# Ledger of designs, part 42: miniprotein binders against Catabolic L-serine/threonine dehydratase (CHA1)

Target 1, 359 residues: Catabolic L-serine/threonine dehydratase (CHA1), of Saccharomyces cerevisiae (p25379)
Amino acid sequence: SIVYNKTPLLRQFFPGKASAQFFLKYECLQPSGSFKSRGIGNLIMKSAIRIQKDGKRSPQVFASSGGNAGFAAATACQRLSLPCTVVVPTATKKRMVDKIRNTGAQVIVSGAYWKEADTFLKTNVMNKIDSQVIEPIYVHPFDNPDIWEGHSSMIDEIVQDLKSQHISVNKVKGIVCSVGGGGLYNGIIQGLERYGLADRIPIVGVETNGCHVFNTSLKIGQPVQFKKITSIATSLGTAVISNQTFEYARKYNTRSVVIEDKDVIETCLKYTHQFNMVIEPACGAALHLGYNTKILENALGSKLAADDIVIIIACGGSSNTIKDLEEALDSMRKKDTPVIEVADNFIFPEKNIVNLKSA
Key: E = the ipSAE of ESMFold2; O = the ipSAE of OpenDDE; V2 = 0.75 times the mean of E and O plus 0.25 times the DockQ between their complexes.

## First folded at step 20 (miniprotein)

Design K2 (from H7 with L56F; at its last look DockQ between E and O 0.81; V2 from the best seeds 0.83)
Fold by ESMFold2, look of step 20:
Structure K2 (fold): chain B 359 residues (1-359), chain A 89 residues (1-89)
Amino acid sequence: as target 1 above (359 residues)
Amino acid sequence: SDPEVQKRIDEFRKRVEEVWKKAQELFDKGNTEEALEILFDLYLEIMKFWEETGDFRFLRIAFEVLERILKLEEEAREKVLEEWEKREE
């Protein structure tokens, strides 16, 4: 694709007593450094084409994420030569603001948190365009079918790579992915459905404690919205999951794992030491199951044989440095970790609060 | 209407068909990346004229190229599915 890369699927050897064969899907090699290039690039490309077919308006792209989604939007627009404006919350680190700005996108800093930045984008930026000649493309971070479709392309690549390596897909006993708002997960499910594999290959969805909306929604039996996000895994730190994510997880009995921030940071640093790659906590959460196969086996409900294959989606992301991770770990060792009772930390959201296609 | 602009529009429309045919030949040989690259180079060239002139006709032609790029990308993915279905393993 012109907006995303085909990425490698490669055997990863984790130190210690490994019981299965682990393969990583290296989404860190995407143009924006994360899988977000796939879905957000697809959304932008298809939206631009639809706008041209329907009228005499030129597209302009608008996003409200100071993280991987905003950077993916800006990167895709740089590639496609399309105007892009990103509104980011005030807490967004300068390094990320600079990365987005360096693509050529306009960056506006406004709002204390994502929802305020998003409201400002819609009411103060998008509302002021000349709608006679400009048609906006709004980029939601995860809750859009074109985003899921774009993410699903990684399954086409996985199937192709397994065939070229002469590996039967029947040996694949699980796919591990991190879950934030659920866009990646939805894409994986849709890809598996195309190949008749969604009922055959279980997915293990991984979150960190403090932003584990997916896990809590499954335990409660309906979607929830967190009141507070207390995890350092900011790429997973969405207060809700998409309605489609919950529906898929119930339909396919998707497994859920929640890992502590400290353990994820230690895994990130360990991975960097052993394999010379810097990863963010969202990616480290999924990789943690490669280092800790007992957690994976418990989630799957079975032991893994030596010739079983597990695919870990190394989702990528570039939100932190090694120094950031080391400082976070030091801070945790010097202070008691705050505890919030799960029963006190959620509400039931309005239907379609985060689904902008319905809004 | 500037006849020089219309001449450029006509030239681009002819080039789109020529490049499209070449891209399809490359695609049929399995050279998907090269097929997409020649289409994308043309897309960017036309977008440059859109940016310089503000003439919507260039934007339309550029997005027609973009749609053909998307079509080839989708066909490439469909080939993977077709191969999978034939084996039904």
Scores: ipSAE 0.847, ipTM 0.943, lowest interface PAE 0.7, mean pLDDT 89
Fold by OpenDDE base, look of step 20:
Structure K2 (fold): chain B 359 residues (1-359), chain A 89 residues (1-89)
Amino acid sequence: as target 1 above (359 residues)
Amino acid sequence: SDPEVQKRIDEFRKRVEEVWKKAQELFDKGNTEEALEILFDLYLEIMKFWEETGDFRFLRIAFEVLERILKLEEEAREKVLEEWEKREE
């Protein structure tokens, strides 16, 4: 691919007695260091082609994330020689700002959090472009069908790699991925649907406590929005999941696991020390199930056999250093973080009361 | 219109067809990665002229190359799917 790399699917041995064969899809090897290179790269490429067909306007790419999405947009634009502007929140670490800027992207710092940065992007940046000369490509971090399609290529590669290794797909008992806004998850589902596997291979979506919108939405039986995100997994820190994510999760009976921030950080550090690869909390959440097979088995509702395969999507990410993880863990040990009761932290989307007028 | 710029545009149009033919031949032989690489190299070359001149005609030609890249990527995916279906039958 031009905008993303084929990533390896490699067997991973976690410490302890092997209860299953774990395979990791190493999305950290993407150009942007995360799976977002697939979906965001696809969105940008398809949008650029569409713009060519529609007229004489030059494409400009716009993103509002100081995390993996903004860096994926900037990296894709660097590769495609397209102009890119990324608005990042004021809380964005200098290291990430510099990484985005070093792609050649214009970086604007505005807003306290993603929503404010996104508002600024739309109202103060994109609205000021000459629409006669420039056609904007807006990059949402997760909620776009072209993003999901791009992420689905991961399944094409997995199927091919299983085939080339003479592994029966019937041995795959689950796919583990992190869930933020649901973009990765939607891509996995769409990829599985393409091969008739979406009903055969259950997904275990993993979130961190404090941003577990997916888990809460499933429990309540409707999409919810969190008022506040309290998790350190800021890359998972979307207040909402896509509607498509909720629909797929119900259709395919997707499993949901919520892990404590502390446990995720401990897993991140453990993995980093064991494999010399720094991972983000979002990636650590998925990998946590490789270290804690009982949690996985409970989510699946069955025990795994030694010859069963579980695929873990190592989604990657570049937002954290080892020092960041260590400091986060130390801060958590000092704060007896009170268990925030779930009840007060979500908003129900306004049901469009379709007044079914009684005929 | 600068005659020199027009000449370059005409040269690139010719090269697009030549490189596309070669890319298809490579793809048919199973050399998908090489097929994508030669197209992408041409894309980047054209994009440099766009950056230097600002002439939209270069950008248009570059995106025509990009569309051909996307087509080969889609065809490669379809081959994987077809091979999968044949195995599950």
Scores: ipSAE 0.834, ipTM 0.936, lowest interface PAE 0.6, mean pLDDT 90
ESMFold2 (binder alone), look of step 20: mean pLDDT 83; pTM 0.788

Design K3 (from H7 with V80I; at its last look DockQ between E and O 0.84; V2 from the best seeds 0.84)
Fold by ESMFold2, look of step 20:
Structure K3 (fold): chain B 359 residues (1-359), chain A 89 residues (1-89)
Amino acid sequence: as target 1 above (359 residues)
Amino acid sequence: SDPEVQKRIDEFRKRVEEVWKKAQELFDKGNTEEALEILFDLYLEIMKFWEETGDLRFLRIAFEVLERILKLEEEAREKILEEWEKREE
């Protein structure tokens, strides 16, 4: 693709005694450094094509994420020569603001957190464009079908790579991915459905404690919204999952694992030291199961044979440095991990109903 | 309206068909990356004329090239699925 790369599927050898064969999908090799290039690039391309059928307006792209989604939007627009504006929260690190600006995108800093930045984008930026000449393309971080479609392309690549490596799909006993808002997961499911594999290959969705919206939604039996996000895994730190994510997880009985922040950061630093690749906590959460196969086996409900294959989606990400991870770990070693009761930290998301105002 | 701009539009439309034919030949030989590269180079060339002139006819042609790029990308993925389905049978 012009907006995303085909990434390798390669054998990863974790330390320890004989275990299953682990293969990583290296999404860090995407143009924006994460899988977000796939879905957000696809959304932008398809939206632009729809606009050309009108023939009367030009597109401009708008995003409200100071993380991987905003950077993916800016990167795609740089490649396609499309105008891009990103509104980021005030807490966004200068490093990330600079990375987004260096693509040529306009960056506006506003809002204390994502929702406020998104509101500012819609009310103060998008609402003020000249709609007679400009058609806006809004980039949600995860909740859009074109985004999921774009992410699903990694399954086409996996199928192709299994063939080229002479690996029977029957040997694949699981796919591990992290879950934030659910866009990556939705894409994986859609790709597996295309090949008739969604019922055959279980998915293990991984989160960190403090932003485990997926796990809580499954336990409750309906989508929830967290009141507070207390995990350092900012790429997973959304208060909700998409409704489609919940529906897929129920349909395919997707497994859910929650890992502590401290353990994930230790895994990130260990992986960087052992294999010379910097990864962020969202990616480290998934990789943690490669280091800890008992957790993986418990989630899958079966013991893995030495020739079984497990695919881990190494989602990538640009949100942190090694220094950021070391500082976070030092802070955690000086205090106990807090416990938050599930019932005390969520509400049910607002449903769209017809709101009638008296005339 | 402007005869010179209309001639440039007609020239690009001819160029799109030439490059499309070359891209399809490359694609049929299995060189999907090169096929996409020549189409994308043309897309960017037309986008520069859009940016310089503000004439939406250039933007429309550029996005028609983008649509052909997407078509080839989808066909490449469809070939993988078709091969998969044949082997399962």
Scores: ipSAE 0.850, ipTM 0.944, lowest interface PAE 0.7, mean pLDDT 89
Fold by OpenDDE base, look of step 20:
Parts: C-alpha cells; sequence; structure tokens
Structure K3 (fold): chain B 359 residues (1-359), chain A 89 residues (1-89)
C-alpha cells in the first residue's frame, strides 16, 4: 500500500516454557510507528479521492491527537503531499509535538485533554477555513468505517503469511489485541469476517485498569462511558468505545482482559530489554499475554497446546521512551493507587448521545 | 489560462494513461508493488505541480492516479480472498 506497509508476522519466543506458538504482527514497522497508519491512511486517501470528484475544492486534513492518531494523520499527509493540521493537548510531550511537526504538519497546541483539543479543532480551526476553497477531512482517532476498513488489511496480510508459511488457520486459537476506542478491534473483526474466520478465531481484547471501558461494557451488557480515565496508557484512554465494537464483541463472544498499569509497564520494559524495541503501554498490554500464558488461557477458557498458534498484534506506538517507562514504573511504586470503584466511574450513554457522529 | 500550464496538464493526462497501462501490465504479471510504485511516483510528480501553481487541475489529475492506485490495492485484496476461498473449498 501507499499509505501503510505490509508488516511481518514473525514467531516470537517468550521466556519460559512454551505453551503455544506466538506470532507477532509488527505494526510498529508502519510509517507512523503504529497500526493507525492503516486505518487513518485509508480514511485520508479515500476522503481525498471523494473530494476531488468535483474538482472544486482542495482537501485539508485535520486531526486532534498528540498521540498515535495525530502522528498517523501527519505521516499519511506527508506521504500523500497533503496539507495537515494537528491540534494537540497542552499535556502533549515536546518530543511528540516535534515528531508531528517534522512531518510538515501544522501543529497547534490547545486544550488540556483530547476532548478540548478536538473542540478547538472543530470550532476554532476547521470553522475558520474557506469552505468554498477547502474541503476539510476530519480524522477521528478510531470511530470511522474507513479507519476500520484500513485496519482490516492486517488480516489480509496475516492470511497471506499463514498460507505462504504453510500454516493451517485451524491452528490459530486466538488473536490478542489492545482495545482503546475499538478501531483496531473492529478492523480485525471485519478482516476475519471477510475470510469467514470471525466465528472461528476468538479475539482477546486487552485493556489497562482505569480505562477498561470495553471490559466494563461487556460486564454490564451495554456500552458505558468513563467519567475519568486513570490509566497511564493514555493511548487506550478513551472514555468510550465505538458502538460497532460492542456489537461485534457480543456477536463473536470476544474475550476481555484487564491488566494493571504496573504489570503493563513491567512488560514494556521486559520486552524492550529483551528485543531492543521500545513499546508503548497499549502494545505492552497485548504482549503481556505472551509473557503470561495463563491469563490468555483463562480468557480463552481452554489450555493451549504446543502446536497451537496465538497471534498478538504488536500495535506499535511512538509516544514513550525507555526513560518514560522507567519513570512511570517508579511513580507507581510510590503511589498507592486508590482503587476507584467502577460503579462510580461510568455513565450510561443517553440514547441520543449517538450524536458523536454529528458534531 | 497560462498556455504553459495547459500544456503541462495535457502532458500529464497522457502520462497517466501510459503509466496506468504499464501498471496494469505489471499487476497482471504479479508485480503489484512495482505497479503501485510507478503510479505513486507519477502522483507525487503531479502533486509538486499542484503545490507550485495551486491549480486544482493538477490536483484532480493526481487524485485520478490515486484512485487507480486504490483500485489496484482492492484488486490485489480480492485476489488474496479468491485464493483463500479456493483453498478452504
Amino acid sequence: as target 1 above (359 residues)
Amino acid sequence: SDPEVQKRIDEFRKRVEEVWKKAQELFDKGNTEEALEILFDLYLEIMKFWEETGDLRFLRIAFEVLERILKLEEEAREKILEEWEKREE
């Protein structure tokens, strides 16, 4: 593809006695360093083509994320030679601001958190463009069908790689991925549906404690919204999952695992030291199940055989350094993290809050 | 309209058809990546003229190339699916 790379599916050996064959899909090798190059790249490309059918307006790309989504939008625009503006929260690390800016994207710093940055993008940036000359492409971080379609290409590659390696798909007993807003997960499901595999290969969605909206939604039996995100995995820190994510999870009986921030950071550091690849907490959450097969087996409801295959999506990410991970771990050792009771930290979306599509 | 700009537009329209034909031939031979690369190189060349001139006609031609890229990517995906279906049958 033009906007994303084909990534390798490689067998990974985790420390200890092998209980299964783990394969990692290395989405860290994407142009933006994460899987978001697939979905966001696809959204931008398709949107640009659609806009130019009339040939009257020029496209401009707009995103509101100081993380992997903003960097994916900026990177895709760099590749496609399109103008891009990214609004990033004030809390965005200078390193990430510089990374986004170095793509040639315009970076505006505004808002304390993503929602405020997004509001600023819409009200103060996009509303000020000459709509007669410019047609805006808004890039949501996860909740767009074109994003899910773009992410589904990961399954096309997995199927092809399994075939080329003469591996029977019947040996694949699960796919492990991180769940934030559900964009990656939705793409995986759609990809599996394309091959008639969605009922055959269970997904284990992994979240961190304090942003486990997916897990909570499944337990309650309806989508919920968190009032406050307390996890260090800010890239997973969405207050909501997509409606499509909840529907797919119920349809395909998707498994849900919640890992403590501390355990995720420890896994990130362990993996980084073992494989010389720095990973984000979101990626570390998925990889944690490779280091802790019992958690995976419990989620699957069955023991894995030595010839069984589990695919872990190494979703990538660019936001963290080794130093950031070490400092995070040190901070967690010092703080008794108050157990926020789940019951007080979520709200039920009102039936009418489907308006996240219309605003 | 600057006659020189119009000449460049006409040249690019011709090149789009020539490169598309070559890309299809490469794709049919199984050289999908090379087919995409030659189209993308043409896309980037046209986009430079858009950046320099601001003329939307260049942008339109560039996005016609981009649409053809997307089409080949979709056809490549369909081939993977067809090959999969033939194996599960």
Scores: ipSAE 0.818, ipTM 0.932, lowest interface PAE 0.6, mean pLDDT 90
ESMFold2 (binder alone), look of step 20: mean pLDDT 83; pTM 0.786

Design K4 (from H4 with V16L E83A; at its last look DockQ between E and O 0.86; V2 from the best seeds 0.84)
Fold by ESMFold2, look of step 20:
Structure K4 (fold): chain B 359 residues (1-359), chain A 87 residues (1-87)
Amino acid sequence: as target 1 above (359 residues)
Amino acid sequence: SDPEVQKRIDEFRKRLEEVWKKAQELFDKGNTEEALEILFDLYLEIMKFWEETGDLRFLRIAFEVLERILKLEEEAREKVLEAWEKR
């Protein structure tokens, strides 16, 4: 694709005795440094094509994420030579603001948190465009079918790579991915459905304690919203999952694992030491299961044979440095603070709400 | 409308068909990346005329090129599914 890369599927050897063959899908090699390039690039290209059917308006792209989604939107627009405006919350690190701005996108800093930035984008930026001349392309961070379709392309690549490596798909016993809002997960499911594999290859969705919306929703039996996000894994730190994510997880009996922030950060630093790659906590959460096969086997409900294959989606991300991770770990050691889960941290949606998707 | 703009539009449409033919030949020979590159080079060239003139007719042709890029990308992915179904 012109907006995303085909990424390798490569054997990863974790320390210890052979317990299974782990393969990583290296989404860190995307143009924006994360899988977000796939879905957000697809949304932007398809939206631009739809606009040509009108013939009266030009596109402008709008995003409200100060993280990987906003950076992916800006990167895709730099490639496509399209105007892009990103509104980011005030807490967004200067490094990320600079990275987004350096693509040529306009960056507006407004709002204390994502929802306020998103409201500002819609009411103070998008509402001020001349809709007779400009057609806006709004980039949601995860909850859009075009985004899921774009992410599903990684499964086409995985199937092709398994064939070229002479690996029977019957040896693939699981796919591990982190879950934030569920866009990556939805894409993986849609890709697996295309090949008749969604009910044959279980997915293990990984979260961190304090933003484990997916795990809590599955345990309770309905989607929840967190009132407060307490995990340092900002790429996973969404208060909700998409309704489609919940429905897919129920349909395919998706497994859920929750890891403590300290363990994830230690895994990120260990991985950097052993394999010379800086990763963010969302990616480290998934990689943690490669280091800790018993957790993986418990989630899958079976032991793994030495020739079994588990694929870990190394989702990437460019929102942190190794110094950020070291500082976070030092802060945790000094405070001696376990992550606390509070039952009253949830908001339950109306029971009879129908799943409705918007553009 | 400006006749000079219409002449440039007609020239781009002719060139689109020529580049499309070349891209399909490259794609059929397995040179997918080069096929996409020549289409994308044309896209960017037309986008420059859109940016300089503000004439939406250039933008329409540029997005027609994007549509052909997506067509080839879809065909490449369908080949993977076809091979899977034959296994």
Scores: ipSAE 0.817, ipTM 0.937, lowest interface PAE 0.9, mean pLDDT 88
Fold by OpenDDE base, look of step 20:
Structure K4 (fold): chain B 359 residues (1-359), chain A 87 residues (1-87)
Amino acid sequence: as target 1 above (359 residues)
Amino acid sequence: SDPEVQKRIDEFRKRLEEVWKKAQELFDKGNTEEALEILFDLYLEIMKFWEETGDLRFLRIAFEVLERILKLEEEAREKVLEAWEKR
């Protein structure tokens, strides 16, 4: 593809006694350093093609994320020679601002968090464009069908790589991925559905404590919105999951694991030192199950055999340095992490009460 | 309309059909990456003229190239799926 790379599926040996064969899908090798190059690249490309049909306006790409989504949008636009504007929250690290700007994208700093940045993008940037001359392409970080379709290409590659390596798909006992807004997860499900595998290969969705919207939604039996994100895994820090994510999770009985921020950061550092590749907490959450097979087996409801395969999506990310991870860990050792009582931190979305009026 | 700009547009339309034919031949031989590369090189060349002139006719041709790229990517996916279903 033009907007994303084919990434390797490689066997990984975690320290200790091997309980299963782990394979990692290295999405850190994407142009933006994360899986978001697939979905966001696909969205931008498809949107550009749709604009061509009208042929009266120039495309401009707009994003509101200072993380992997904003950088993926900017990187895709750099490759496609398209103008890009990214609104980033004030809390966005200078390193990430510079990374986005260095693609040639316009960077505007506004809002305390993503929702305020997104509001500013819509109300103060996109609403001020000449709509007769410019056709805007809005890039949501995860909640778009074109994004999910783009992410599903990961499964096409996995199926090919398993075939080329003469690995039976029947040996694959699970796929582990991180869950934020659910965009990656939705793409994996759609990819598995294409091959008739969605009922055969369970997904284990991993979140961090304080961002565990997916886990909470599954427990309550409806989508929830968190009032506040408290996890250090800011790239997982969506207050909501997509509706599609909840529907798929119910349909396919997707497993949910929540890991403590401390354990995720320790895994990030451990992996970084062992493999000389810096990973962010979102990626570390998925990789944590490779280091802690018992958690994985508990989520799957079965023990893994030595010849069983588990695929871990190393989703990548660019947000953290080693120093950021070390400082985060040191801060957590000094602060008794307040036990956030789960009960008060969510809002129920308004159910469209389809009043089935009994006729 | 600047006659020179129109001439360039007509040249790019001709080149698009020539490059597309070559891309299909490469794709049929299994050289998908090379097929995508030659189309993308043409896209980038056209986009430079769009950046320089602001003429939407260049942008239109460039996005026709992207549409053809997307088509080959979809056909490549279909070949993977067909090869899976035959198992």
Scores: ipSAE 0.854, ipTM 0.947, lowest interface PAE 0.6, mean pLDDT 90
ESMFold2 (binder alone), look of step 20: mean pLDDT 84; pTM 0.803

Design ctl (from H1 with F40S F63S L66S W84S; at its last look DockQ between E and O 0.01; V2 from the best seeds 0.00; counts 0 for: pae E 17.9 > 1.5, placed apart)
Fold by OpenDDE base, look of step 20:
Structure ctl (fold): chain B 359 residues (1-359), chain A 89 residues (1-89)
Amino acid sequence: as target 1 above (359 residues)
Amino acid sequence: SDPEVQKRIDEFRKRLEEVWKKAQELFDKGNTEEALEILSDLYLEIMKFWEETGDLRFLRIASEVSERILKLEEEAREKVLEESEKREE
């Protein structure tokens, strides 16, 4: 594909007692440095092709994320030679702003957080375009079927790579991925469904404490929204999961693990020093289960045999440096992390939203 | 830096070289599992000190141990591949 790379599925050896064969899907090798190149790239490419076929208007891309989503949009546009505008929150690190800008994308800094940046994008940027000349492609960070379709291509590659290596798919006892808004997870499920594997291979969705919307939604038995995200894993820091994510999780009995920020950062640093590859907390959350197989086995409800295979999606990301990780860890040691009582930090969706889908 | 922490770091560096030498000897004798086990045990011991102190020097030493584990595992895979190729000839 023009917008994403085929990534390797490689056996990874974690230090300690080998409990299973771990394979990593290296999505850090995507053009944008994360899996978001698949989904967001697919959305943009599919939309642009449609618009070009219509021949009436020129496609332009609009995104509102200063993280991996905005950078994925900008990178895809660079590859497709499309105009791209990214609105980033004021809290966005200069390094990320520059990285997005260096793709040739227009970067506008506005809003304190993603929702405000997104509002600004829609109301002050997209609404001001000449709609007779320009057809806008809006890029949501995770909640779009074309994004999920794009992400699902990683399962096609995994199945192909296992086949080429003469590895039976029946040896795969789980897939570990990070869960933010659920876009990656939805893509994995859809990919597995195409092969009839969604019922056979359990997914372990990993979140960080303080943004564990998926875990909380599963426990409560309905989608929830967090009022405040307290995790350092800002890339996982969506206040909501997609509705599709919740439906899939119930259907396939997806497992949920929540890891502490400290443990995730320690894993990030450990992995970075061991493999000379800087990883984000979102990626570190998934990789944490490779270092801590007991947590994985507990989530799966069974012990792993030495010949069992677990696939970890190394989702990638480019928002953090090693220095950022070290500073984060140092800050956590100095601050008694206030135990935010979970009970007060979520909002139930108003009953009215459920009723509109039943009508 | 705490002199006690520095002393422990120095001890682990010394032990790394000793355990690596022993692991190589075991590996050369065909005791791959035992070779990997002694390295893994050292890794876990160092990581406990990392968890307790947060001193990045422990993490670095642990990473060096891990690299050695990976090396032996690669060499073990290569040996198995070579043996398999010889059986197909």
Scores: ipSAE 0.026, ipTM 0.290, lowest interface PAE 6.0, mean pLDDT 87
Fold by ESMFold2, look of step 20:
Structure ctl (fold): chain B 359 residues (1-359), chain A 89 residues (1-89)
Amino acid sequence: as target 1 above (359 residues)
Amino acid sequence: SDPEVQKRIDEFRKRLEEVWKKAQELFDKGNTEEALEILSDLYLEIMKFWEETGDLRFLRIASEVSERILKLEEEAREKVLEESEKREE
């Protein structure tokens, strides 16, 4: 597609480890540097085509993320030659603001955090456009079916690549992905459903402590909303997961792993040293299970044989430099990080009512 | 929607079917490079119309051509892998 790339599925050898065969899906090679290109690109392209075919109004794209979602929206719009406006919070790093601007998107800095930036986008930008001329395309960071559809394309590619390598899908004993709002996870499940694999290949969802909304929701047995996000993994740092994410996880008995920020940063730096690729904590959290197969086996509930295959989604992202990671690690070693009790840090969001009707 | 633009899109879809059939015939005869070249030429022509008109419907059909190119490239890789396995026997 013009908005995203087919990415490689390649064998990864972790030093000193021989317990299972790990394959990485290299989403860092997407146009925006992350898997977000797939879903956000799909949403934008489908919406823009529909709007232009109608012929009544011109499409324009609006996003409120200063992270991977906003950058993916800007990148897709650059490739499609569409106007794009991104409102980013005041704390957004200069490097990221510059990257979004360099695509040709208009960047407005407003709001202390995402919710305020999103409100500004809707009330001060989108509500003031000429709706007789412009039809807006609003980009949610993760909670939209067209986003999930776009992400699901990676499963088509994985199945095709396994076939071309003469590997039976029955050898795949798990897929590891990080979980923020759940968009990537939803796409993986939808892709697996198309191949009848969703109840055969377990997913291990990985989070960092301090933004582990998925883990907490599963343990409690209903969706939760965190009051405060304290993890350094900012690309996982949403206070909620999509309702669809919770329902899929219950339906397919998805496994959940939570890793400490310090351990994730150490893994990121180790991976960079060993393989010369810079990765974010969100990506490093998933890769951590390749370095620590006992954690993976515990989550799966079984030991892995030498010819078992585990696929790790290397989700990508560009939120940090090596220096940022080194400074964060040094700071953690010199001082204690506050501990927030889980019971003190969440509320129950309003229930989503699914209207099921009988004939 | 402009009916003239839709008519041109339909014409490109017809050409895609004709070029695809020819590409498959070339591929089956072992002429993989030529098969990919005629698809690439069609892709570039459609992209030129996108650049000239700004109508996203041309990008949609160009994406369909790109999907066909990727399909042939994958099939070509499968043939190489199968041949390599036979040689090791």
Scores: ipSAE 0.000, ipTM 0.192, lowest interface PAE 17.9, mean pLDDT 85
ESMFold2 (binder alone), look of step 20: mean pLDDT 81; pTM 0.749

